# Designs tried in a protein design chat: VH-VL binders against q983m5. Part 13

Target 1, 189 residues: q983m5
Amino acid sequence: MVKVIASSLRKGNVVDKDGKLYVILFAENIHPGKGTPVTQLDMRRIGDGVKVSERYRTTEQVERAYVEEREHTFLYADGEGFHFMNPETYDQVAVSEAVVGDAAPYLQEGMPVQVSQFNGIAISLVLPQRATFEVVETEPTTKGQTASSSYKPAVLSNGVRTAVPPHIAPGTRVVVMTADGSYVERAKD
Key: E = the ipSAE of ESMFold2; O = the ipSAE of OpenDDE; V2 = 0.75 times the mean of E and O plus 0.25 times the DockQ between their complexes.

## First folded at step 5 (VH-VL; framework fv_lacutamab)

Design i02 (at its last look DockQ between E and O 0.14; V2 from the best seeds 0.00; counts 0 for: pae O 13.0 > 2, placed apart)
Fold by OpenDDE, look of step 5:
Structure i02 (fold): chain C 189 residues (1-189), chain A 120 residues (1-120), chain B 107 residues (1-107)
Amino acid sequence: as target 1 above (189 residues)
Amino acid sequence: QIQLVQSGSELKKPGASVKVSCKASGYTFTSYAMQWVRQAPGQGLEWIGWINTETGRPKYAEDFKGRFVFSLDTSVSTAYLQISSLKAEDTAVYFCARGSYWGRYYFDYWGQGTTVTVSS
Amino acid sequence: DIQMTQSPSFLSASVGDRVTITCKASQGIKSYVAWYQQKPGQPPKLLIYAASTLQSGVPDRFSGSGSGTDYTLTISSLQAEDVAVYYCQQYYRYPLTFGGGTKVEIK
């Protein structure tokens, strides 16, 4: 444990609050035109997954815990959670849906993922920024439309809804951002 | 053009083994997971599990771990389900169905089903 | 496990009637829902995926809607060839699970 100022905290950091550990989900420094600068933190309590929001003075000291970050490979999901394996030690770790969150649809078997752990407990994930999926549904293409034209609604093979260029048709594999499902490019595979 | 063709009906005694085949055609076999679902007479659909056709890694539902084994022969685009130590309650129609490579998927194409009857 | 509670179990209606089948998940499944039609002696046929996307080749009298835990399959005008058992299915998390089915008959 180490004391740091609130303004230095970032998403994925672990802090101690009232004797309980929390992972930061969102952090924002707010500098009002008039008044004391504050740090807004949205956090999830480690253990039961309770979400809380707290506001600190930017210069306020907060206890931060050290987190181990290791690359893992996603294996599968089941009733116990999402399972990842350390490719070096072959140890497996289960990660809850609460931790995986909105990243769940983007996980693919064999995908390298950075897992952050505190005392062996997985608390957060970092996925590759891009992933490839097949477009399974989209609007018909219109003759004369180009890639620079307005995007059209589409559904990926994993059920994620996105928008794709007019020339993209069902069956085409596309690269999307794992953060929000936004289209990047046609897959080259 | 996409088609899954399964092996024929099976009649087995309790304690015996059965191996059902599912041959895929019309698409790249290794690009989609193969799912297995069964349906007991007059009952609903029950998910058994799936196999990654690229890596060969299977995932079984908890109730099917042990006696149920998925396997592949990618050279002939065929998936297999083997059931050992058959029980009367294993009597059902067994379906293979195409799913997502990563398993989080619906089933867009189905085999015609294989009836497995276990009777003394 | 995610339970899919499907209702009704049995439905009898006339040709041309509007038919609705409901599926309630034991937890939020974020539209990761598919609907299937199964006729006697045949495998299930995919009708809807992603809760509301119509599978290619399926008549547009079929539609899906819903969000969160509650999802619905609708047949706007029931036809004689629609006699079958219908199933919902979630693919949000393992194990994949199906509803209990709805048997649809014509009066």
Scores: ipSAE 0.000, ipTM 0.540, lowest interface PAE 13.0, mean pLDDT 89
Fold by ESMFold2-Fast, scan of step 7:
Structure i02 (fold): chain C 189 residues (1-189), chain A 120 residues (1-120), chain B 107 residues (1-107)
Amino acid sequence: as target 1 above (189 residues)
Amino acid sequence: QIQLVQSGSELKKPGASVKVSCKASGYTFTSYAMQWVRQAPGQGLEWIGWINTETGRPKYAEDFKGRFVFSLDTSVSTAYLQISSLKAEDTAVYFCARGSYWGRYYFDYWGQGTTVTVSS
Amino acid sequence: DIQMTQSPSFLSASVGDRVTITCKASQGIKSYVAWYQQKPGQPPKLLIYAASTLQSGVPDRFSGSGSGTDYTLTISSLQAEDVAVYYCQQYYRYPLTFGGGTKVEIK
């Protein structure tokens, strides 16, 4: 274990709180104009999956455990979870739906993914920041006119609903953020 | 276990209509697209189109627009293919197949096929 | 439309032989290629997707390779149960298109 200040913690870190280990799902440092700076952490307890939200002073010390991070590629999903392969060793790991969470719709076969393991158990994933999907459905342009600041609803090939510029038609491949499905740009191919 | 079970064979006269069903089980029906493929006697595979199982919106290959219509009954996890104004050239085995719509349009599970024969 | 040209259309080989089937796309498809096996009277079965990823439950004597416009399905040691028609499919662009098929028979 190593003691670190709360403000240094990031998604994927494992911390000890009251003798129990947690993986950080979200971390945010808040510096108000008045009052004490705080670090807001959303965490999942390792083993039973209980989620907790905690606030620390940014300078408060927290015990951090080390985890193994290894690159894998996504293979497929089935009733037992999501399956990944280490491209160097060819070892496969199955990751539960609880660990994959909201990232599930963005997984594509062959996608490189960082898998964090603690004592041989997968505890978190980091996907590439962006992924490309086809727009399968989108609303028609209002009155046949293009408004540059107006976005319209769309459904991506992974089933995620997003908003795209008016000029994007069904069949167009678009780049989106894997964190929230937000539109970035038209794919360049 | 994942299964797609299709309705039985049909013998129809030219000008009639036929409706083929495809019942899914073993997975969340609305998480995957339903694809449709035709295979004429002694011929290869030909893509007809797919339907978004969450929204019900279909996409058809150009040659199959008009007479071919996809529909769903999500309450029973079933997809349908209806062909109107049947012609002899529609004689084929019609397959439904599961296609992932999260960037994977290959067909990982297939129904057993429904033979439609159109003759006078 | 992207045309998938498959060759050969027919081959006859002995048990234990290495069998190679080729699929050529009319334009680059960035490894969005799947391979299927169809036995008489049965639906097609997925063998390989993303050009080289083996589907769960498929014997490891099957492998896929290739890039750009040229893709290959290999059976490293042909077995009697591998008698079937094999199809490639691109899923890079609509409409989805299949190769014409390769019928594999034992001598």
Scores: ipSAE 0.000, ipTM 0.434, lowest interface PAE 16.2, mean pLDDT 85
Fold by ESMFold2, look of step 5:
Structure i02 (fold): chain C 189 residues (1-189), chain A 120 residues (1-120), chain B 107 residues (1-107)
Amino acid sequence: as target 1 above (189 residues)
Amino acid sequence: QIQLVQSGSELKKPGASVKVSCKASGYTFTSYAMQWVRQAPGQGLEWIGWINTETGRPKYAEDFKGRFVFSLDTSVSTAYLQISSLKAEDTAVYFCARGSYWGRYYFDYWGQGTTVTVSS
Amino acid sequence: DIQMTQSPSFLSASVGDRVTITCKASQGIKSYVAWYQQKPGQPPKLLIYAASTLQSGVPDRFSGSGSGTDYTLTISSLQAEDVAVYYCQQYYRYPLTFGGGTKVEIK
């Protein structure tokens, strides 16, 4: 942990507030022509995702977590969590379901993932922007929908529901965004 | 629909080997793990291990390391269990089963089972 | 290793009875529990996972509950087609382990 002034905090920093860790989602320093300068922080609590919005004096000291971020390779999941390996040292870490969150369906063995740790405990992951999955089910477009829409519902092999262009059939491999499952393109393999 | 179809029953002598096949259809073979479970006559279920169908990397329960070998032929969506140096206690029905994509290990689809009988 | 102690090993009940089957894990398993039904000559069939989530296509007379080390499968109104052996399974830690089974018969 290191003390920093609130005005130095920016999106992506991790802070300790009342013994809990928060990721800064938005930070704005406000220097009015009158009144006290303030820092507005919107934060998400690591672990359960609870959002908090707070104002601080720009000079107020805040505990910033030292967070080590290193690339790991995803191996598998079990009841203890999602297991990753440091490709340089071969050390393995288990990352809890709470930390993985909505990213879980997108993990694939061998996937490079950036793992952030505080005191040896994983607190966040960053997946590759894109991943490839098979479409296992597509919803037909309604006959008139060609005129009003190009995309139809689909279910991916990881269980995620998304929308795909009309020409995508079951069995097609598609590239999607790991952030929300949105369709990018048909896979080139 | 999703199916796992296994090879037929085998009668073997102690010391022999057997290779059980499990052919998958109706889903992307390499997107799900293949699990192996056995059931001795009149007994419960025993987990043998699993194989990652994308990488071919197996994981075995400790009691099954050595004589039990998993393999794949992804071109025909087929997983194999080979058991060497068969013992009478290996007599069982052997099941393949599909594990979930990201590693949760409840088994949602099962093969019909392959009876392996080891008798002197 | 996590042992799953299933009870009873055998029960006989009438059609319409409420049936309960219990699994006790040797340590906490955080609801990483599945339940399977195995009819004679058939492979197991998944009924419930995550302790209480009903698998698609399974009748709603089946339910699961529990936490920590103690888990229960309930059949609210036993039907003739429910004659089977039932197994619990933990998937919290390797090795994956099953309960010893509960054979359910109709009187």
Scores: ipSAE 0.006, ipTM 0.539, lowest interface PAE 10.6, mean pLDDT 86
ESMFold2 (binder alone), look of step 5: mean pLDDT 93; pTM 0.953

Design i03 (at its last look DockQ between E and O 0.02; V2 from the best seeds 0.00; counts 0 for: pae E 14.1 > 2, placed apart)
Fold by ESMFold2, look of step 5:
Structure i03 (fold): chain C 189 residues (1-189), chain A 120 residues (1-120), chain B 107 residues (1-107)
Amino acid sequence: as target 1 above (189 residues)
Amino acid sequence: QIQLVQSGSELKKPGASVKVSCKASGYTFTRYAMQWVRQAPGQGLEWIGWINTETGYPKYAEDFKGRFVFSLDTSVSTAYLQISSLKAEDTAVYFCARGSYWGRYYFDYWGQGTTVTVSS
Amino acid sequence: DIQMTQSPSFLSASVGDRVTITCKASQGISSYVAWYQQKPGQPPKLLIYAASTLQSGVPDRFSGSGSGTDYTLTISSLQAEDVAVYYCQQYYRYPLTFGGGTKVEIK
C-alpha cells in the first residue's frame, strides 16, 4: 500500500478502506468558492459489489492498493470456491463465489483466466472473451425460408440458456461470449 | 469494530452435550466463513472445521466428523458448535474465528474462547 | 496432512534482542502461512498472513519471510509485551494445521 492524497484518486484506482478493497467508479474534486476543497468518491467494494459514496478533504491521505494481475489456470470448484493455479509457479489461489459471480458456468478445467490479487487474495477475474460449449438442447435444424433468420432457444453443455441460429443442431459445438452466453459462431474444431 | 462474543464456560459430565455460541458483530456475517479451533489445556491449536455462513455448508476435519456439529442462526449473526457424547479428552478452550474473506483461510478475528470442562 | 514443525519450542531473550522463530512444512505450501501471537488467557491474534504481509495494527518490528517449506517470523527488537506463545499455520490444503508453538519469554 501507498498513501496518496484523495484529490489524486481517479476512476479505476483501488483503495483500502477498513481492511477492504474498493475500486473507484467516480472521482470529482469540488472547489467551493468558500470552504475547504473536497474529493467525492463513489466506490465499489471488490468481492461483494457493495457500493459506497465517500467525501474526503482533498489533502486527506488514502491508502492506495498495489494489485497484481497474473494469468492462472482454472482447476476445480468446491464449497470454498473456485480454485486456480499459476501455470509458472504452480501456486494455487481460491476465488470466492462472490468474485466469480455470473462467470461461474463458463469456467472450464484448464481455462486461462486473468486473476487480480491483493496480498495473495483474489479480488477479480477476467475470463477469455469466448469459450466453446456443446449445444445439448435445441429444436432440430429448420430453415427460416420465408422470413429473416431468427435465433432459436438452446441449452449449452454448461447449463446456460442462449439463442442460436436455426441451422445449429443438437451436438454442435459453438463459440459463445463468456459475458452473457451469446452465440458467436460454430466451433472450428 | 469487529467482535466475536462466545457463550460462557461450561462444566459437563461425560456423555452430556454442549452447545457453544459465537455472536458476530461489526461486519456482514454471511460474507465470511466461521472457523472453529480447539486448544486443550497446555496444548497447541487444533482446527475443527468451518461453516459457510451464507449457505450453511460445513467442512470438518476428519477427526471431528460425527460428534461435532456446526449450525447457524443468521438472523442474529450467530454460529454454534454442538458437541455430543462428551469425553474427558474434549476438555479444552473452544474458539470461533472469522476466516479470511477471499478464500484460503487464515483467521483474522477470534472470539474470547469458551472453556468446556468434562469431568466425572 | 501437512505437518508444521516449529522451532524452537522455547526461547528466552532479553529486551532489544532479535528473535527468530522458524516453521517447516512437510511439503511446499506456496507462502500460504499465517503467524499468530497468543498471550496467556487470551485468544490468538493474527500477526502475519501470506508469509510476509503484516496485519493492520501490528507493530512493524514483526516481519515474516520464507518460501517453499521454510518460513520465519522475526521480532527485530523484542519488547516486554511480546512475551507470548507464537504459532504458525498453513492454509494451503485441508486440514488446516498449526505448528506446535514457540513460547517466548524475557530473560
Scores: ipSAE 0.000, ipTM 0.490, lowest interface PAE 14.1, mean pLDDT 85
Fold by OpenDDE, look of step 5:
Structure i03 (fold): chain C 189 residues (1-189), chain A 120 residues (1-120), chain B 107 residues (1-107)
Amino acid sequence: as target 1 above (189 residues)
Amino acid sequence: QIQLVQSGSELKKPGASVKVSCKASGYTFTRYAMQWVRQAPGQGLEWIGWINTETGYPKYAEDFKGRFVFSLDTSVSTAYLQISSLKAEDTAVYFCARGSYWGRYYFDYWGQGTTVTVSS
Amino acid sequence: DIQMTQSPSFLSASVGDRVTITCKASQGISSYVAWYQQKPGQPPKLLIYAASTLQSGVPDRFSGSGSGTDYTLTISSLQAEDVAVYYCQQYYRYPLTFGGGTKVEIK
C-alpha cells in the first residue's frame, strides 16, 4: 500500500477506503472556475461488486494497492464466468460478469486481453481496440447513395448494434471498436 | 509431416535418474506446448504436465511435482523429461505429445513412447 | 480433480455394427472433451476434440456428441482395423484427466 494524491488516481487502480478495497472504474479531475478542485471517482468494491461514487479533494491522500497486469488469452465463457489463460504460465483465471461488463460481446476465442489482478483476483480487463464481426442485419441499400452518404443501422453477429456505410450488406465482416461498437472498416481477411 | 521422435527404452535401478528426449519436426517447435503423459503396464493414461516451448515455463500435475522435471533445447526442437529418485511405480511408457496454447489442451500428435523400467 | 468415468470397459461387436462408448464427467466440462484410439504397441491417436469435431484424417465413421457431463464416441460401422482401446479426456480444468479406457474387439 502507498499513499497517493487523489488527482493521480486512474481507471484500474485499487484503493483502500475504510478498510475495504475498491477498483476505480472512472476518474475525473474537476477544476471549477470558482471553488476547490476535486477528483470524482467511480469505484467498484472488489469483495461484492458494489459500485460507489466518491469525491475527493485533488490533493487528498488516498491509499493505493498494487495491481498486477498481465496479458491473457480469452478461452471461453460459462456459468462460472469468463475464462482467460496466461500464455506464459498456462494458468487460468475466471473473471466475473461484473468485471467483464460491456466488453463481453466483443470477446472472441484466442483474443489477447490484458487482465489486471489484485491478490490473484481479476479486477479489470483491457481488450484490443478493434475486433471483427459479421453483419447479420442491416437496412437495404438505397439506389444512388455514395460512400459519403449517412450510415445505416446494423446488427453484428454478437448482437451489438452499430452503424455501417450504405454499401455494407448482411454477411459482410467488419472491423469495429470494442469500446462502443462503432464501425471502422470492412474486414480484409 | 509432423513427427515426435522419442529416445529409446531405459532400464534403471531404484534411486537412479533417467532423461527421456522428444524431438519434434514438421512444425514450429516454439508455437506449441509439449505435453507429457505416462502409461503404466496394462493401465490407462496419466497426464504429467506440459512445458511452454517458447518461455520454458513448466506446469506439473500435483502428483508429479518434485522428481519430474521438464526442459528444452529449442536449438534442436527437443523436449526432455527427467525423472530423479526413480521408484518401481515409475515403470511405464512415457509419451510426449504436442499441445496447444489456448482452448485446446488435447493432444494432436504423439511420440512413439519411451519405456522406462525400474527394477532392482 | 474432474473424474472421467468411461463405459463400458470392454465391448465385443461384429464388423459393421454400431458401437457407442460413453464418458461421464464428475462435473460439467462444456464440451472440452477429446477422444483417442490406441492400438497395441502404439501411442494414442486423436480422433475427436471439442466433443464433436473430427480430427483431420480420421474416418467419418467416427463421431462424437454430448454436453454437460455426458459424452459419447460412436463408430457407425465397426471395422476390423478399429480394434483398439479408446480413451476420453477432459481439458476443461487442470489437471487434465482421462477416462479408464474401453477395449473394443471384433467377434
Scores: ipSAE 0.013, ipTM 0.586, lowest interface PAE 8.4, mean pLDDT 90
ESMFold2 (binder alone), look of step 5: mean pLDDT 94; pTM 0.959

Design i04 (at its last look DockQ between E and O 0.03; V2 from the best seeds 0.00; counts 0 for: pae E 18.8 > 2, placed apart)
Fold by ESMFold2, look of step 5:
Structure i04 (fold): chain C 189 residues (1-189), chain A 120 residues (1-120), chain B 107 residues (1-107)
Amino acid sequence: as target 1 above (189 residues)
Amino acid sequence: QIQLVQSGSELKKPGASVKVSCKASGYTFTSYAMQWVRQAPGQGLEWIGWINTDTGNPKYAEDFKGRFVFSLDTSVSTAYLQISSLKAEDTAVYFCARGSYWRSYYFDYWGQGTTVTVSS
Amino acid sequence: DIQMTQSPSFLSASVGDRVTITCKASQGISSYVAWYQQKPGQPPKLLIYAASTLQSGVPDRFSGSGSGTDYTLTISSLQAEDVAVYYCQQYYRYPLTFGGGTKVEIK
């Protein structure tokens, strides 16, 4: 643990507050015209996943934990969670559904994922920004594309609902953002 | 702080429909699944299914497919259970419950229950 | 479907007694088990999850243990306010299933 000023905290840092550990989800330094500058932190308690928001004076000291980040390869999911392997040591790490969160449907066997650990316990992960999935369901290809035509609904092979351009047909492989499933482009493969 | 408030008791005749509401407060509604569980008089707990409050996708236990429909109104942080073609065997207390993760596995907060009585 | 068999279905004990309730799954569930307390006229209340993790605000006289197919809820010193029906629940696979319940009363 290292004492740091609140304004130095960033997303992904882990802090100790009142004997409990929190991972920072969002940090913003606010400089009002009057009064003392503050740091707004949105964070998730490690263990139970409870989200809290706290304000600190920007110069207030906060205990920050050391966090190790290492690339792993996604293997599979089961009732114990999502399983990853360090490709150099072959050690496996299970990551809870709470930590994986909304990223779960985007995981693919063999996918490289950055896993952050605190004292050997996985506390967060970062997926590649983009991933490729097949469109399983969507409306048939739209003829005579109009200038004001909007994207149409689609279901990806991982079950995620998204919107795609009118020319995308079922069976098309598409690149999407892993953050929200938004369409990027047709896959180049 | 975290609270699930359900609509009041319902007395219905066979063949009618009922819609039970469950309004959530004190947490981010779309970050947790909403579960539905029933308890017939003097009986144990039976899982009906859940709805993903983020995507709106429901999952039903096999015995509840068909007449049982989950829905949401995220603008008011409310989940609904609608039961059509009510039968006497549907008489029960119906609970909503929050899953502890976005894909829920166990139920950390429960609504007070809504008694649905179906009698001829 | 994974069936959860709870025993006993009913027990009567004195204040201060150690109470043990068991739950047997029809297949291994890797400690994905929760325990609930339901007092008359109230909704269930989560006591234990992940077989042995105590929910916040639950008295430490409650504990959980077990592995594989066999799981146990223990009340180390029964109190008058512990009169309730207790349920186990597996969350290893869908459909989620509950045990049949154990009604605990004071002699």
Scores: ipSAE 0.000, ipTM 0.440, lowest interface PAE 18.8, mean pLDDT 85
Fold by OpenDDE, look of step 5:
Structure i04 (fold): chain C 189 residues (1-189), chain A 120 residues (1-120), chain B 107 residues (1-107)
Amino acid sequence: as target 1 above (189 residues)
Amino acid sequence: QIQLVQSGSELKKPGASVKVSCKASGYTFTSYAMQWVRQAPGQGLEWIGWINTDTGNPKYAEDFKGRFVFSLDTSVSTAYLQISSLKAEDTAVYFCARGSYWRSYYFDYWGQGTTVTVSS
Amino acid sequence: DIQMTQSPSFLSASVGDRVTITCKASQGISSYVAWYQQKPGQPPKLLIYAASTLQSGVPDRFSGSGSGTDYTLTISSLQAEDVAVYYCQQYYRYPLTFGGGTKVEIK
């Protein structure tokens, strides 16, 4: 544990608050034109997943815990959670649905993922920014539609909703951003 | 489980009207379009159109504009097909089927069908 | 309108046989194709969508393939319960249209 000022805290950091450990989900420094600058922290309590929101003075001292970050490979998901493996040691770690969150649909077998752990407990993930999926559903073309027409709704093989160019058809593999499912390009594979 | 349950068989005279119901269950009714397809005796499938279950906006195939009207009662998750000025050629089994106005236009769940017979 | 021409209209095969049904569109439809199975007295059942995606719960002996104007439904090993009429359907452009159907029987 080390003491740091609140304004230095970032997403993914682990802090001790009232004897309990929290992972920071969101951090923002607010500097009002008039008043004392504050740091807004949205946090998730490690263990039970309870979410809390706290404000600190930007200069306030906070206890920060060391977090280990290592690349893992996603293996599979089951009733116990999402399973990842360290490609160097072959150690496996189970990550809860609460930790995986909205990243779940984008996980693919063999995908490299950065796992952050505190005392062996996975607390956060970082996925590759891009992933490839098949378009399984989309709208039909309309008479007179040009190639320069606006994007159309589509559904990827993982169930994620997105928008794709008019020329994209079912069965086409596309690259999307894992943050929001937004279309990037047609897959080159 | 997802189910579409349609109203019973109808026997009508030419010039009369009929209203077929399709009650949906097992899913969010307003999240999927309702499609309508008919099948004449011993014949293939013919698409009539669909209705947006959220907005109530219908889309009809050209051949079915006029006498065929889609409607909804969202409070009971039910879609309706009304056919007016019935003709002998309207004799067929009419199916409702779940589709998607924002996904694709294939039909993943079907009602059991309603036989409409038009005879003098 | 886009016409979907199925072939053959009728086929008879033995249990265990590989069965192939073809659907030809009057123009390119970019894999906007679905396949249905209809047994007597029953509504159609979705088998394949997006030309090659198997619907959940459908046996994997069913498969779809094709591109452009030509699409195929394949039953790798025909079973007795597969006796039915099969339909292709395009949803590339309005109006949605179906093939004429293929009646499959067991010898």
Scores: ipSAE 0.000, ipTM 0.559, lowest interface PAE 11.6, mean pLDDT 90
ESMFold2 (binder alone), look of step 5: mean pLDDT 94; pTM 0.954

